# VHH binders against Ras-specific guanine nucleotide-releasing factor 1 (RASGRF1), part 5

Target 1, 187 residues: Ras-specific guanine nucleotide-releasing factor 1 (RASGRF1), of Homo sapiens (Human) (q13972r240to426)
Amino acid sequence: KRNQVVFSMLEAEAEYVQQLHILVNNFLRPLRMAASSKKPPITHDDVSSIFLNSETIMFLHQIFYQGLKARISSWPTLVLADLFDILLPMLNIYQEFVRNHQYSLQILAHCKQNRDFDKLLKHYEAKPDCEERTLETFLTYPMFQIPRYILTLHELLAHTPHEHVERNSLDYAKSKLEELSRIMHDE

## First folded at step 22 (VHH)

Design o02 (from n06 with S107A)
Fold by OpenDDE, fold request of step 25:
Structure o02 (fold): chain B 187 residues (1-187), chain A 123 residues (1-123)
Amino acid sequence: as target 1 above (187 residues)
Amino acid sequence: QVQLVESGGGLVQAGGSLRLSCAASGFTFSSYAMAWYRQAPGKQRELVAAITRGGSTRYGDFVKGRFTISRGNAKNTVYLQMNSLSVEDTAVYYCAAEPSGKWFYYAELYDYWGQGTQVTVSS
């Protein structure tokens, strides 16, 4: 059962990495280019306001996912605590994203009032990899990542014996994530 | 060591068929998602077909029912049956494996690749 939790975590992380990849490569980067066109349907400031630090978040999780894959594929024993030790100090980048999420959606809504932008956005959303999901949906995915980690670690701990070598480290990681969550939502 | 070895490529006339195979070793095959990508000269590597560990499939838009991906877990092999081939299908076809059990739309997200097999369709 513990292994199943770890495998599920890997699957979830893979999905998240792809979601972020779509967010950045199908929307953010093309819109940046559009903002630099002769008749920009959106400004660079609005692009920045909508996407915030999503590209940085993408890079972080690409690295984390690589670590997870390596750990699962190359090691006989599934140990994850050290990966969280590396990840945790970097997760403060979510503060910017989470705290400004509503504002981002407002800016996006405003931009969609421009017919040229709306048309362009619909074109991006129509790409097969979007699977009929909207930009708003993709922007929402990062909002749930920290809570998801907390739940995952809770489940993992439930199946980790107290004498297990990773028990204390995983518990510490969970506590830090909970603290981060409080900071992001209470300020 | 993860290894993927493609075979079955070659020269065929338009309207013909090929069946590609990818023999996998060095990992628990049944736990991985498998995918076929192709890369034509001057073009980016694009998804042809993918299959999850659970057997769910996805195909590129250009496939239009012409290709079928399948997996034989007992033989650690993934297959790509290609029918009604056209000149536009000429490319190097690559096999990819994903340990998460999920497939990706984007080639750059895969870490494990075969060497590729050339498929050439003549008019």
Scores: ipSAE 0.829, ipTM 0.915, lowest interface PAE 0.6, mean pLDDT 95
Fold by OpenDDE, last read:
Structure o02 (fold): chain B 187 residues (1-187), chain A 123 residues (1-123)
Amino acid sequence: as target 1 above (187 residues)
Amino acid sequence: QVQLVESGGGLVQAGGSLRLSCAASGFTFSSYAMAWYRQAPGKQRELVAAITRGGSTRYGDFVKGRFTISRGNAKNTVYLQMNSLSVEDTAVYYCAAEPSGKWFYYAELYDYWGQGTQVTVSS
């Protein structure tokens, strides 16, 4: 069952990485380029405000996902705690992202008042990889990642023997994520 | 070590058909998602078709029902049946594997690739 939790975690991370990739490559980067056009439908500042830390989050989780795949390739010995040791210090960017989320949506809503921007955004959202999801939806995905990790680690620990080499490390990671979660949501 | 070897490419006339195969080894095939990508000269690598571990499929917009991806877990092989080929389908076709069992829209997210097989469609 422990292995199943890990495999599920891998699958979940794959989905998240793709979501982030869409957020960055289908929206952030094209809009950033549009901001540099002759008649920009959006400003660079607004792009930065809407997508605060999005690209960094994407890169971070690409690395994390690569690490996760590498660990799983060493099956049946699955060691994952060290990946969280690398991830946790960087998760501060989530605090900023979460705290900026409402402002992000506000700026996005404002930008959508521009017909050129709205048209462009709809064009981006109509791409098959979006699967009829809006930019707002993609911006919401990072909001739930930390809670998801907490749940995953809880489940993982439930199936990790107390004498297991990673038991304490996983428990530590979980506690740190819980602390982070409290900080992010205590405004 | 993960290995992917494509075959079945070649020269075909417009309107013709090809069946590509990708033989996989070095990993538990049934646990992986598989995908076909193609890259024409001067163009970006684009998704042609993908199939999850569970058999769910996705196709590029240009496919329009002409291609079918399938997998034979017993043979560790993924297939791409291509019908009604046009000159625009000329490209190198690559096989990709994903250990999560999920496929990606974007080529850069895959780590395991075959060497590719050339498909040329003549008018």
Scores: ipSAE 0.766, ipTM 0.886, lowest interface PAE 0.7, mean pLDDT 94
Fold by OpenDDE, look of step 22:
Structure o02 (fold): chain B 187 residues (1-187), chain A 123 residues (1-123)
Amino acid sequence: as target 1 above (187 residues)
Amino acid sequence: QVQLVESGGGLVQAGGSLRLSCAASGFTFSSYAMAWYRQAPGKQRELVAAITRGGSTRYGDFVKGRFTISRGNAKNTVYLQMNSLSVEDTAVYYCAAEPSGKWFYYAELYDYWGQGTQVTVSS
């Protein structure tokens, strides 16, 4: 059962990385380029406001996913706590993202009043890998990652013996994520 | 050692068919999602078809029902049946494996890649 939790975590992380890839490569980067065009449908400032640190988040989780796969390759010995030692210090970016989320959506809504922008956005959203999901949907995915990790670690700990080598480390990671979650939602 | 070895490529006339095979070894094949990608000269590598460990499939937009991906777990092989080929299908076709067991558009999620097999469609 513990291993199943870990494998589920791998699957979820892969999916999340895919979502971030779409966010960055189908929306952020093309819009950034559009902002540099002769008649820009959006400004660089608005692009930055909408996406904020999305690209950084993508890079972080690409690394995390690679690390996770590396740990899985050591099966049946699955040790994950050290990955959180790397991840946790960087998760402050989520605090900024969450705090900016409503503003992001407001700016996006404002930008969509521009016919050229709206048309362009619809074009991006029509790409097959978007699967009819909107930019707003993709911008929402990062909002749930910290809670997801907390739940995953909770479940993992439920199946980790108290004498397990990484029991305390996992518990520590969970506690830190919970603290972060409280900070993000209280401000 | 992980290996993905593609075969079945070659020269075919427009309207013709090819069946690509990818023999996998060195990992638990049944746990992985498998995919075919292709790369034409001067173009980016793009997803052709993917199949999850559970057998769910996904295809690129250009496929339009012409190609079928399948897997034989007993033989650790993934196949790509390509029908109604056109000149635009000319590319190197690559086999790829994804450890989560899910398919993805994002090529970088796939851990293992074959060396590729050349498919050339003549007019």
Scores: ipSAE 0.514, ipTM 0.791, lowest interface PAE 1.2, mean pLDDT 93
Fold by OpenDDE, last read:
Structure o02 (fold): chain B 187 residues (1-187), chain A 123 residues (1-123)
Amino acid sequence: as target 1 above (187 residues)
Amino acid sequence: QVQLVESGGGLVQAGGSLRLSCAASGFTFSSYAMAWYRQAPGKQRELVAAITRGGSTRYGDFVKGRFTISRGNAKNTVYLQMNSLSVEDTAVYYCAAEPSGKWFYYAELYDYWGQGTQVTVSS
């Protein structure tokens, strides 16, 4: 059912927001602080190279998630197309993240050669909210968000009547996401 | 509108027990995840227990098997059974609801909160 797809989307977005929250608050921000310490285990430049615009991505999806929750509150009328219209123009920020992802992992690997950094990182990864997941895992989550939206919209459209008021808008959103995905992965 | 009303707090001696309740209204309770958080003076609000729409639970590290979260969908109420209480458990306990059906580790991600109920554990 269409409603089930929407509810699943909300759940998935909640999970993603939490993943980003962990990435930023358990890793990025603490490491940024560590980079400013008297004996920094990592440089600010390396922190920037590893995390790129993760914080901006987090803020964007926090806003989007708030929008989704608001729409769910308007049940049984579930309109989502306008939220995607707002989101789509801002999703170009993923280009920076996706295109530099391999480089980010290389920098992280290099940093892990530093014993102090490696120890610190293991400490962060040991926190319960990480659930034994590594920083590399968290850095991978944004890589799949756009594809996930495409799949979700595909499923949503499958359960949206052709005469539905949002049919064309959702189809347009899906097409734009597909285009974005191609652009991000062409290089 | 979403409403959450906590009850069951009070003064209890160390080693004692309390059962907190959170009565929910204004939304489809069975579709929401519910959570208990607590905040002691001068400290950050921290997760005590959470339960998903499906009934999966999560507890804070300090709980150590002492507390149990449960939900009664028929009564639109979430419960927190607290046993073996210690003075360190003294705090305002808050109920939170999450429409995604998932709980969060972090209080700042929740939008719907009760007013809280005071729990004081004396030595």
Scores: ipSAE 0.822, ipTM 0.911, lowest interface PAE 0.6, mean pLDDT 95
Fold by OpenDDE, fold request of step 25:
Structure o02 (fold): chain B 187 residues (1-187), chain A 123 residues (1-123)
Amino acid sequence: as target 1 above (187 residues)
Amino acid sequence: QVQLVESGGGLVQAGGSLRLSCAASGFTFSSYAMAWYRQAPGKQRELVAAITRGGSTRYGDFVKGRFTISRGNAKNTVYLQMNSLSVEDTAVYYCAAEPSGKWFYYAELYDYWGQGTQVTVSS
């Protein structure tokens, strides 16, 4: 049962990494390039406002996912707590992302009033890998990542014996994530 | 260690068919998603077909029902049946494995690859 939780975690992380990859490579980077064109449909400032910390978040989770895959290769021995220990100090970027989220959507809505931008955005959203999802949807995915980790660690701990070598470390990680979640959503 | 070995490539006339195989070893095959990618000279590696651990499939836009990916867990092998081949299908075809059990749209997200098998379609 504990292993099943870990496998589910890996699957979920893979999905999230792909979502972030789409966010950055299908939207952020192309729009950034468009902002540098002779007749830009969007400004660099607006791109920065819409996608605040998105590229950094993608990079962070690509590394985390690589770590998870490496641990899975050591099955049946699964040690994960140290990966969270590495991840936790970097998750502060989520605070800024979450606090900026409503503003990012407002800027995006404003940009969509420009016909050239709207047309360009629809073109990006029509790509097969988007699967008919909008940019707003992709920007929402990071909003639920910390809560998802909290739930995952809760489930993992439920199947981790109290005397297990990672029990305390996992519990600590969960507590830190909960603290982070409170900070992000209360302010 | 993960090992993937492709076979079944070769020369075929337009309108013909090929069946590619990828033999896997060094991991629990049934737990992995498998995928076929292809790369033509001077072009980027692109997704041809993928199959999840659960058997769900995805195909590139150019496939248009011509190709079928399948997996034989008992033989640790993934297959790609290619029908109605065209000159534009000429490429090196690569097998990829993903431990999450999910497939990716993008080649750069896979860590495990075979050496590839050449497929050449003549007019």
Scores: ipSAE 0.824, ipTM 0.912, lowest interface PAE 0.6, mean pLDDT 95
Fold by ESMFold2, fold request of step 25:
Structure o02 (fold): chain B 187 residues (1-187), chain A 123 residues (1-123)
Amino acid sequence: as target 1 above (187 residues)
Amino acid sequence: QVQLVESGGGLVQAGGSLRLSCAASGFTFSSYAMAWYRQAPGKQRELVAAITRGGSTRYGDFVKGRFTISRGNAKNTVYLQMNSLSVEDTAVYYCAAEPSGKWFYYAELYDYWGQGTQVTVSS
């Protein structure tokens, strides 16, 4: 049923927002500060290369999540298509993340050869909210989220009558995400 | 519309116990995740305990073994049983609610908060 898909989407988006929040607050922001220290274990250029536009992704998904919560609370009327209009402009940002992801992991691996950086990183990874996950794991979550949205839209369309006001908008959103996923796979 | 009201705080001697309650209204309680946070003067709000809609629990590092979160879905109430209290547990305790049914580590991700109830532990 359509409501079950939407509740599952809410749960998945909450999970993703928390993953992005951990990436930015446990790793990006502390490492950016460390790069400004007197004896920096990492350069600002390397921080930028590792984390890319992940902070922007986090902020946009916080907005998306707030919009999703608001629409679910408007039961029995549940219209989601304009919410995906918020997500679609972010596809350029995701494309840049995807294109540079492997290079970012290579830069991270190189930085880990510095003992001071490696010790600091292990300290950040030991925080309870990381739940024994590595920075590499958190950097990879955005790569998986696009296929998850495609699956969600597929299931929504399967439960959306053709006369529903959202039909064309949901189809459009799905097609744009599928185009991004194809680019991700081919590059 | 969402309302959370904490109760059960007060003054207790070190080693003592308190049971906090958070009465909830204005939402489908059984589908929400619920959490307790605390804030001591001059400190950040920190996770004490959380419970998913399915009943899975998580506790802050400082809690292990002393506190128990539970939920009474029939009464729309979440509870925090606090045992073996120490002076470091003195704080305002807040309940929070999350519609996804999952809890967050970060207080800033919660939209719904109670007013708080003061717990004071004297030595």
Scores: ipSAE 0.441, ipTM 0.768, lowest interface PAE 2.9, mean pLDDT 86

